# VH-VL binders against Uncharacterized protein mtre-1 (mtre-1), part 21

Target 1, 142 residues: Uncharacterized protein mtre-1 (mtre-1), of Caenorhabditis elegans (q09347)
Amino acid sequence: YHQYRELKCSTPTNSIRGGPDRAECHLVLKAEELETGRPVPTGLGCWQEDHDGEEREYCDIVCPKSHTVFISYIDQGHRACFNFITYQVEKRNDEHVLWRSGKCLNSTVNYRIGCKFDDPFETQFKSDNEIFAHLRARARRV
Short names: E, the ipSAE of ESMFold2; O, the ipSAE of ESMFold2 at other seeds; V2, 0.75 times the mean of E and O plus 0.25 times the DockQ between their complexes.

## First folded at step 10 (VH-VL; framework fv_guselkumab)

Design f1 (from d3 with heavy chain Y101T; at its last look DockQ between E and O 0.79; V2 from the best seeds 0.00; counts 0 for: pae E 2.5 > 2)
Fold by ESMFold2 at other seeds, look of step 10:
Structure f1 (fold): chain C 142 residues (1-142), chain A 122 residues (1-122), chain B 111 residues (1-111)
Amino acid sequence: as target 1 above (142 residues)
Amino acid sequence: EVQLVQSGAEVKKPGESLKISCKGSGYSFTSHWIGWVRQMPGKGLEWMGIIYPGDSDTRYSPSFQGQVTISADKSISTAYLQWSSLKASDTAMYYCARLDTSGSYFSLFDYWGQGTLVTVSS
Amino acid sequence: QSVLTQPPSVSGAPGQRVTISCTGSSSNIGDFYDVHWYQQLPGTAPKLLIYGNSNRPSGVPDRFSGSKSGTSASLAITGLQSEDEADYYCQSYDKSLSGYVFGGGTKLTVL
């Protein structure tokens, strides 16, 4: 069973190498790899943490209990976002998040993400209303 | 507060080009997708496509792919819908609408422009 | 011809209850996609009426309610008033069409 996500991060000037402006990110929910998708409001489900003295921004990608999460594509023109260095997908309990750090926080970059599940996604969320509630609650518990 | 203000009514002949506009105000224009919706005379609403003005990522309904061009100029908070060659069947009311909610939600159109009536006749 | 089917017209007297149906399929309402409703008063743009199946925006009276079950959704209007005379549209997302879809619309006439 598969789900797809996009995480779209942009700065006012579309800088790809860092700069003065923090990127704002939003998630796009897709059930099939090739579809328009349902954009989530900017910033919903994202938060900041300090990790060993380094600022990170985490975004929930809404793939709970998935056994496989992979980034299938990232914009090829970026100069500040490097896997395992300034971004990565991380599993937290039954949840998956994408974090960014360093100059990647101030860079325009888009991710395409795939999630694989043992059970249909509908067993985790029965409706988009539940997904929205989940993302709203995430912003408050940080 | 949140406002989408569209350009005025247009009367055109078949084969002419047209570009209509939708100016957003009272919110962060570059952080919300804008959609275009057609309503033919006496008919219902049809989704045409959406654009993310932050990076101009544009996605079309299959029925409208290749039929119109959706674009945005984020420096003046304005989205556009344009035809290179109008047909009589393009006669309709065209709305722009923001993809968001009253009180933050997704997958819906929470604020609508007043509409732009396009009339194409010989 | 819309993938979301609404009755073309419904009517009711003031004070009565009216229900407007929105019937879809497993590619839209029958999946986990939510249903939203819009009111289009005569000569005006559509306005958000109900979102996320059953939520009312600020300023929408509680006599408007929405629900979703199986492959269909319903808008109910109780205490019908003459101001409610309008066209009503349901809207969802459809995965096979890869995009947003509106119902064909229902003209409500207050007798």
Scores: ipSAE 0.645, ipTM 0.880, lowest interface PAE 1.8, mean pLDDT 89
Fold by ESMFold2, look of step 10:
Structure f1 (fold): chain C 142 residues (1-142), chain A 122 residues (1-122), chain B 111 residues (1-111)
Amino acid sequence: as target 1 above (142 residues)
Amino acid sequence: EVQLVQSGAEVKKPGESLKISCKGSGYSFTSHWIGWVRQMPGKGLEWMGIIYPGDSDTRYSPSFQGQVTISADKSISTAYLQWSSLKASDTAMYYCARLDTSGSYFSLFDYWGQGTLVTVSS
Amino acid sequence: QSVLTQPPSVSGAPGQRVTISCTGSSSNIGDFYDVHWYQQLPGTAPKLLIYGNSNRPSGVPDRFSGSKSGTSASLAITGLQSEDEADYYCQSYDKSLSGYVFGGGTKLTVL
């Protein structure tokens, strides 16, 4: 069973290299890879943590209990976002998050993400209201 | 105060081009998707497409793909709807509407422009 | 025509209750996608009335309520007032059309 996500991060001036302005990210929820999708409010489900003196921003990609998560495509002009260096998908308990750091925090970048599940996604959330509540609660859990 | 202000009414002939505008203010224009909605005379609302001005990602309803162009100029906080060659059947009211990304909910059009009446007749 | 079906018109006397249905399918309302409602007063732009099936934005009185069951949604208006005379649209997301969909609209007449 597949779900798809886009994590779309942009700066106010659409800087494609690390610049002075922080990018703001929002998630786009898709049941199929090519659908328009449903954008989540900017910043919802994202938070910051310090990691050895460097800031990371984590975003919940809404793939709970997924057994396989993959980034199928990353769209950035100049590379400020490097896998394992300034971004990575990380598993926390039954949750998957994408974090960014360094110049990637200040860069326009779009991720296309796939998630594979053992059970249909509809068994995890009964409505958009539940997804929204999940994302709001995520922000409070640091 | 969120506000969407659209360009004024247009009277055109078939075959002419047209570009109408929707200027957003009172919010971060580049962090919110903007949609366009058609309402033909005496008819209901039809979603045409949406754009994310932050990176110009543009997505169309299949019914309107190839019929119109949606674009944005984020330097002046303005979205556009454009025809290269108008038809009489394009006579309608056109609304821009913002998708809520302020955190009240997702996938809803929370603020609407006042509408732009486009009349195409010979 | 829309995949969300609304009655073309409904009517009620002042002070009474009316309901407006929005009938969809398993690709929209019957899935987990929520329903929003918009009010369009004569000669004006649509305005958000109900979101997420049943939530009211600030400024919308509690005599407006929404619900969803199965493949259908419903807007209820109690204490009907002459100012409620307007067109009402439901809206959802449709996974087979991969986009946003509005119902055909319902004209409410206050008798």
Scores: ipSAE 0.533, ipTM 0.850, lowest interface PAE 2.5, mean pLDDT 88
ESMFold2 (binder alone), look of step 10: mean pLDDT 92; pTM 0.942

Design f2 (from d3 with heavy chain S102P; at its last look DockQ between E and O 0.87; V2 from the best seeds 0.00; counts 0 for: pae O 6.4 > 2)
Fold by ESMFold2 at other seeds, look of step 10:
Structure f2 (fold): chain C 142 residues (1-142), chain A 122 residues (1-122), chain B 111 residues (1-111)
Amino acid sequence: as target 1 above (142 residues)
Amino acid sequence: EVQLVQSGAEVKKPGESLKISCKGSGYSFTSHWIGWVRQMPGKGLEWMGIIYPGDSDTRYSPSFQGQVTISADKSISTAYLQWSSLKASDTAMYYCARLDYPGSYFSLFDYWGQGTLVTVSS
Amino acid sequence: QSVLTQPPSVSGAPGQRVTISCTGSSSNIGDFYDVHWYQQLPGTAPKLLIYGNSNRPSGVPDRFSGSKSGTSASLAITGLQSEDEADYYCQSYDKSLSGYVFGGGTKLTVL
C-alpha cells in the first residue's frame, strides 16, 4: 500500500545554493503520486534541534508505521542538499521525519517521497482531522 | 482583516489575450495557497487551479490544464489568471479564493474575492 | 455533471426546516475527506458556511448545521428566513480527479 508526500522548501529569492535567507517548507499529502494533494500549512510539523553542534530542521512527513520510506526525486537541491550530509529521512519511534542542515536550510529544494505500508494508510487515521491534530501535537514538542 | 480584491470587469473579443488579478491583504500572502474558480452564467462553481505564491507551485484541474495560466507576483501580493487567446465560451465570472486549514481540516476556501466578470463576444 | 450530486432546488416556508443533500463516492466524501458548504447570495461571491462536515465559522447562525454519513453529506437549515434564499454548494476533494470538486449547487427558495 503506498502514500506519497512532497516536501517543498523555498527561500524568498528561490536560491538553490545556500544564501542569507532561511527556507520555509510545506508538506503536501497525496494518496496517488501525481494528484494535486492536500497542502499542509507552511512550517507545521517542523522543528529545530541541535545535532552534534549542527542545527537541523526536522519535518514530520506523516508516514507512521511505514516499513519503507524513500526519496524518489529531488529537484535542483543537490547543489546545497546532499544525501547523508545535509539531509536524510530518519525513523523516530514509529514515525518518519526528514531533516535538513547546513546550507540546505537556506536553499530551495523539493522532495518527492514515497511510503510503503503493510495495511492501507486510511486504517491509521479516521479522517483529515486526525492527521492535522497529529501535526499540531508534533509542533508542540519543541 | 483578510481581503482579496480582484480587477474590474472585462469585455473582450475572441482571440484577444487577458490577464486578471487578485490582490491579497491582511495575511501572509506567500504562506497560503490561492485558488481560481469559474462560474459560467447561470451555472455552478468549477475549480480551475491553485498556486502557492511562496514558490509559485501551480496545480491545475485537468479540465483547465493548458487552457489558462495561473501565476503570482509575491512582491505585490497579487495572483493572476491569464488567457493567451479568449473564446466566447470563456464568458463567466471568475473568483479567487484563499485555501485555509481551520482546526484540523483541509481543502477549503475561507475568503473569496468579489469576482471578475469576463465577457467575450464578437 | 459534478461527481457531487445535489438536488437542483429546495423550498420551504419561513420557520420551517429544510435539508440539502450532497451525494458522492468513496473517491471523495467517504470517511476520509471532509465536506464544506458555501452560501452564495444573489449577485455576491460564495461565503464559507460549514467546514469539516459540521463546524460553523464565527458569525454563522446556529440554525445552520452540517453532517456527514458514509459517502453523503447534509446541510440543514432550521427556522428558515427570507435572507436564506441563496444557492448552496457542497465541496470536497476527489482523489480520482486529482483535485477540488464542488457540488452542482442547490437553489433554496423561501416561500
Scores: ipSAE 0.102, ipTM 0.765, lowest interface PAE 6.4, mean pLDDT 87
Fold by ESMFold2, look of step 10:
Structure f2 (fold): chain C 142 residues (1-142), chain A 122 residues (1-122), chain B 111 residues (1-111)
Amino acid sequence: as target 1 above (142 residues)
Amino acid sequence: EVQLVQSGAEVKKPGESLKISCKGSGYSFTSHWIGWVRQMPGKGLEWMGIIYPGDSDTRYSPSFQGQVTISADKSISTAYLQWSSLKASDTAMYYCARLDYPGSYFSLFDYWGQGTLVTVSS
Amino acid sequence: QSVLTQPPSVSGAPGQRVTISCTGSSSNIGDFYDVHWYQQLPGTAPKLLIYGNSNRPSGVPDRFSGSKSGTSASLAITGLQSEDEADYYCQSYDKSLSGYVFGGGTKLTVL
């Protein structure tokens, strides 16, 4: 069972090298890899944490209980976003999040993400409203 | 107050180019997707595509891919729909509409422009 | 040919109740995708009427209601008034078509 996500992060000037402005991110939900997708409101499901003295922004990518989550593509030309250095997907309990840090926080970058499940996604959410409520509750926990 | 104001009606001949506009105000233009919808005379609504003005990410309905160009100029809060060579079958009303999220719901068109009537005849 | 099927027309007398159906499939309404409804008064742009299956935006009278069950959705209008005469469209998302879809539209005539 597969689902797909895009995490789209942009700055006002589309800086690719960590400019003065924070990027704002939104998630795009997809059931199939090649589709328009359903955009989530900008910033929803994202929060900031300090990780060993380093600021990180985490975004819930809505891949619940998936056994495999992978980034299949990252936008070309980004010099501030390096895998395992200034961004990574990680699992927190049964939730998968993408974090960014350093100059990547201030960079325009788009991620294409795949999620593989043992069970159908529909067993987690019965409607788009439930997905939205999940993302809203994320903000309240942080 | 959210407003989408479209350019005026157009009368064109087959083969001519055209670019119509949709100016957004009263909200953060770069933080919302904007879509285009066609309504042929006496017919229903057809989704054509959407654009995210923040980075110009543009996505088309398969029925309209390669038939039109959707673009935006975020410096003047304006989205565009463009034909390089009009056909008589392009005669229709064209609406822009904002993708928004009232309450806890996704992906609905909450505000619409007034429409731009495009007439293409020889 | 829309994947969301609506009756081409419905009619009712003032004060009465009508319903407008929107029939889809497992790739849209039958999945977890919500249904929205739009009203298009003659000569005007569409206007959001119902969102998220059953919610009314501010300014929409409570005589308009929506519901979703199985692969279908329904718009109900009670206490019909002459100003309700319009075209009504359902809208959802379809995973097989990879995008947004509108129903074919229903013309409501108030007799």
Scores: ipSAE 0.370, ipTM 0.810, lowest interface PAE 3.8, mean pLDDT 86
ESMFold2 (binder alone), look of step 10: mean pLDDT 93; pTM 0.948

Design f3 (from d3 with heavy chain D100E; at its last look DockQ between E and O 0.88; V2 from the best seeds 0.00; counts 0 for: pae O 8.1 > 2)
Fold by ESMFold2 at other seeds, look of step 10:
Structure f3 (fold): chain C 142 residues (1-142), chain A 122 residues (1-122), chain B 111 residues (1-111)
Amino acid sequence: as target 1 above (142 residues)
Amino acid sequence: EVQLVQSGAEVKKPGESLKISCKGSGYSFTSHWIGWVRQMPGKGLEWMGIIYPGDSDTRYSPSFQGQVTISADKSISTAYLQWSSLKASDTAMYYCARLEYSGSYFSLFDYWGQGTLVTVSS
Amino acid sequence: QSVLTQPPSVSGAPGQRVTISCTGSSSNIGDFYDVHWYQQLPGTAPKLLIYGNSNRPSGVPDRFSGSKSGTSASLAITGLQSEDEADYYCQSYDKSLSGYVFGGGTKLTVL
């Protein structure tokens, strides 16, 4: 069983090498790889944490209990966002999040993400409203 | 106050090009998707596509892919719908609408422009 | 032709109750995609009337209500008034068509 996500982060000038402005991110929910998708409100499900003196922004990608999560594409062109250095998909208990740091926080970047599950996704969420509520709860933890 | 203000009515001939506009105000234009919807005379609403002005990511209904171009200029908070060669069958009312959420629900169109009537005749 | 089927027209007398159905499938309403409703008064743009299956935006009278069950949704209008005469559209998302879909529309005539 599978789900797809896009995490879209953009700055006012669309800088890909960092810059003065923080990127704003939103998730796009997709059941199939090739579909328009359902954009989630900007910023929902994202929060900041300090990690060893460096700011990170984490975004929940809504793939709970997924056994396989992968980034299939990143359109930034390896300018400020480097895997394992300034971004990574990280598992927290049964949930998966994507974090960004450094110059990647101030860069336009779009991720395509795939998630595989043992059970149908509909066993986790019964409606888009439940996904929204889940993401809203993340935003209020800070 | 959120507003979407569209350009005025157009009367065109088959084969001519056209670009109509939708200017957003009262909200962060670059942080919300804008959709275009066609309504042919006496017919219902048809979703044509959406654009994210923040990075110009544009997605089309399969029925309209390759037939129109959706674009945006975020420096002036304006989205566009354009045709390279109009047909008589393009005669319709065209609306822009903001794809958004209300309460805890998303994937809805919460604010609509007033519409742009496009008439294509010889 | 739309994947969301609505009756082409309905009518009712002032004060009466009418319902407008919106029938979809497992690729839209029958999946976890919510249903929204729009009112289009004569000569005007559509306006959001009901969102998230059953919720009213501020300014929409409580005589308008919505529901969703299985692969179908319903808009109910009670206490009909002449200003309710309009076209009504349901809207959802369809994963098979990879996009947003509107019902064919229902013309409400207040007799």
Scores: ipSAE 0.760, ipTM 0.908, lowest interface PAE 1.4, mean pLDDT 90
Fold by ESMFold2, look of step 10:
Structure f3 (fold): chain C 142 residues (1-142), chain A 122 residues (1-122), chain B 111 residues (1-111)
Amino acid sequence: as target 1 above (142 residues)
Amino acid sequence: EVQLVQSGAEVKKPGESLKISCKGSGYSFTSHWIGWVRQMPGKGLEWMGIIYPGDSDTRYSPSFQGQVTISADKSISTAYLQWSSLKASDTAMYYCARLEYSGSYFSLFDYWGQGTLVTVSS
Amino acid sequence: QSVLTQPPSVSGAPGQRVTISCTGSSSNIGDFYDVHWYQQLPGTAPKLLIYGNSNRPSGVPDRFSGSKSGTSASLAITGLQSEDEADYYCQSYDKSLSGYVFGGGTKLTVL
């Protein structure tokens, strides 16, 4: 079973090389690879943590208990986002999150992400209301 | 607070081009998707497409793909709907609306513009 | 025609209850995708009336209520008043059409 996500991050001026302005990210939920998708409000489900003195911004990509998560495509003009260095998808408490750091925090970048599950996604969430409640719970973390 | 103000009514002939506008205020224009909805005379509402002004990501209803162009100029907080060659069948009311959530839900239009009437006479 | 089916019209006398149905399928309404309702008063833009199946925005009186069961949704209006005369649209997301869908609309006439 598959689900698809777009995590789209942009600065106010669409800077691709880092700079002074933090990018804001929004998630688009897709059940099929080629559809319009359902946008999540900008910033919802994202939070900041200090990791060994480096600020990271984490975003929940809403792929709970997925056995395989992969980034199928990254759109960035100047390479400010490097896998395993300034961004990565990682697993936390049976959730998958994408974090960004360094110059990547201040750069426009778009991710297309696929998630594979053993069971239909609808067995995890009964409706969009549950997805939203889940993301709101993330927003309370500091 | 949140307002979407559309350009005035238009009377055009078939084959002419047209660009109508929707100016957003009272919110972060670049951080919210905005959509266009058509209402043909005496008919219901039809979603045409959406745009995220922050990066100009634009997505069209299959029924309108290739028929119109949706764009935005974030420097003046304005979204646009454009035809390169109008048809008489394009006669309709066109609304812009913000795609957002209220309370705990997604995928709804929470604020609407006043509408722009487009009349295309053969 | 819309994939969300509404009756073309309904009517009721002041003080009565009316119900407007919205029938879809598993690709839209189902138990997963939520339903929203809009009121369009004569000569005006649509206005959000009910969201997330049953929630009312601020300023919407509690005589308006919504529900969803299976692939269908319903808007109920009790204590019908003359100012309720309007067109009503349901709306959801349809994954097979890859987009947002509105019902065909229901004209409510207050007798």
Scores: ipSAE 0.527, ipTM 0.857, lowest interface PAE 2.8, mean pLDDT 88
ESMFold2 (binder alone), look of step 10: mean pLDDT 92; pTM 0.944
ESMFold2, look of step 12: ipSAE 0.076; ipTM 0.736
ESMFold2 (binder alone), look of step 12: mean pLDDT 92; pTM 0.940
ESMFold2 at other seeds, look of step 12: ipSAE 0.021; ipTM 0.690

Design f4 (from d3 with light chain Y33W; at its last look DockQ between E and O 0.06; V2 from the best seeds 0.00; counts 0 for: pae O 14.1 > 2, placed apart)
Fold by ESMFold2 at other seeds, look of step 10:
Structure f4 (fold): chain C 142 residues (1-142), chain A 122 residues (1-122), chain B 111 residues (1-111)
Amino acid sequence: as target 1 above (142 residues)
Amino acid sequence: EVQLVQSGAEVKKPGESLKISCKGSGYSFTSHWIGWVRQMPGKGLEWMGIIYPGDSDTRYSPSFQGQVTISADKSISTAYLQWSSLKASDTAMYYCARLDYSGSYFSLFDYWGQGTLVTVSS
Amino acid sequence: QSVLTQPPSVSGAPGQRVTISCTGSSSNIGDFWDVHWYQQLPGTAPKLLIYGNSNRPSGVPDRFSGSKSGTSASLAITGLQSEDEADYYCQSYDKSLSGYVFGGGTKLTVL
């Protein structure tokens, strides 16, 4: 069973090389790869942590209990976002998050993400209300 | 200070084209969704669609899909609402409004433009 | 007919308390969905009055308050003043429409 996500991040100047302005991200929820999808408000489900003295921004991509999560495509133009260096998908307690760091935080970048499940996704979230509530609860945590 | 400044009132005839604008300032224009809202004379507010100016991702209300075009020019921090052929029923006040993230709330329109009155009459 | 139902009008005398209801469904005003309120003074654009069910932005006096229960929300105005005469709209998100929805609006008349 598959679900798809886009995580779309952009700066005010559309900088692709890591400029002075922080990018802001929003998630797009897709049941099928080629649909236009359902937008999530900018920044919802994202938070910051320091990791070994480096700032990271983590975003919940809403693939809980997924056995496989992969980035199928990344659109950044100039590579400020390098896998395992300035971004990675990471599993936390049956949740999956994407983090960015370094110049990737200040770069326009779009991720296309696939999630594979053993059971239909709808068994975990019965409605978009539940998805948005999950993301809202995440954004309130310290 | 966050501001959304819209273009001036328009008087048009049926069949004419029109493009009205909404210029954002005082915030990161490319990193917030901007929506368009219609208010017919004496009536309530209707959501028309939203755009993310950073990549021009647009979403339309089903009632307005195919009826208008929403676009943005991020180089001048401006969003647009456009008709290829106006109808008399398009007579209304049109507002642009920004989605706000600062409170982790969704569906919040925190700043509104002053409105653009569009009158379509023979 | 609007997705969110508001009374078309309410009225009150100066100093009194009025409430404006906003009734939706599980597809919009559910346990987890916020309700926002906007004030539209005559001849002006809407402005944010209450967000996240009960929060007031800076500059909105505490005589304005909001609450949500189940699939309904309420805006309360105490100490009613003549400047409060306006249209009031509730707003939320509707999953079946994949979009933002407004109530039909309530005209508040200060008697």
Scores: ipSAE 0.006, ipTM 0.547, lowest interface PAE 14.1, mean pLDDT 84
Fold by ESMFold2, look of step 10:
Structure f4 (fold): chain C 142 residues (1-142), chain A 122 residues (1-122), chain B 111 residues (1-111)
Amino acid sequence: as target 1 above (142 residues)
Amino acid sequence: EVQLVQSGAEVKKPGESLKISCKGSGYSFTSHWIGWVRQMPGKGLEWMGIIYPGDSDTRYSPSFQGQVTISADKSISTAYLQWSSLKASDTAMYYCARLDYSGSYFSLFDYWGQGTLVTVSS
Amino acid sequence: QSVLTQPPSVSGAPGQRVTISCTGSSSNIGDFWDVHWYQQLPGTAPKLLIYGNSNRPSGVPDRFSGSKSGTSASLAITGLQSEDEADYYCQSYDKSLSGYVFGGGTKLTVL
């Protein structure tokens, strides 16, 4: 079973070169890769942590208990976001998060993400309201 | 502690070139934009441009595009403001300032250099 | 290049309260852009005083406060002291100008 996500991060000026302003991200939930999807409110499910002197912003991509998570495509015009350097998908227990750092925090960038599950995703969340509640609770941990 | 230390005052004649510096310390120099701000005698503050020293991405205010050159040498944590041909109207105080996002805050100049007075007269 | 309007000067006696206004437009303060305030003491560089509309950095006394409403921002100084005599600038970003914008500055005189 599969789910898809798009994480869309935009600066106020839509800078793709890592400008002076922080990007804000929103997640798009997709059951099929090519559908328009269901947007999550901007900023919901994202938080900041200091990791060994590096500021990181983490966003929950809502792929709990997924056995395989992959980024199928990253849309950025300038290379402010480098895998394993200024962004990465990271597993935390049974959850997956995407973190960004450095100039990637200040860049307009879109991630297309795939998640594969052993069971249908609907067994974990029965509605988008349950997903949003989960994400609101997570944001309060910052 | 974060510090921005600028080069000393300059007295120049019209037509001469000049390069002034701003050395950053106490933070990751390559991970913060540095901006330049002009203050003409008796006037307020004017933004000139910004540079990201990590990759030298440089952006100018439209009023200053083509009038000055902003650059950085990340190996010595130093940003520069440069004129190829000074005019008497370039007489001013010039500040460098660190631009920081401070989490959710935008357009913040959180630390400033002490200023470099540039006097251009015949 | 001032797109933010501040009164040229304000004055007050020691111990009094003064306010400094900063009036912008929908393309800057009236949008999502924060307002910051800088203090410039005579003969010195500007120093961050208030950021993100109302936050004080470490070392700034709580008698300084900031606020933002609509297209305007305000800096309030209570318990006025002689060392508060300085120029004060508001600052934001303007989408229409694609640039950082400062107010024209306000000279505070402590009587």
Scores: ipSAE 0.007, ipTM 0.541, lowest interface PAE 12.3, mean pLDDT 84
ESMFold2 (binder alone), look of step 10: mean pLDDT 91; pTM 0.934

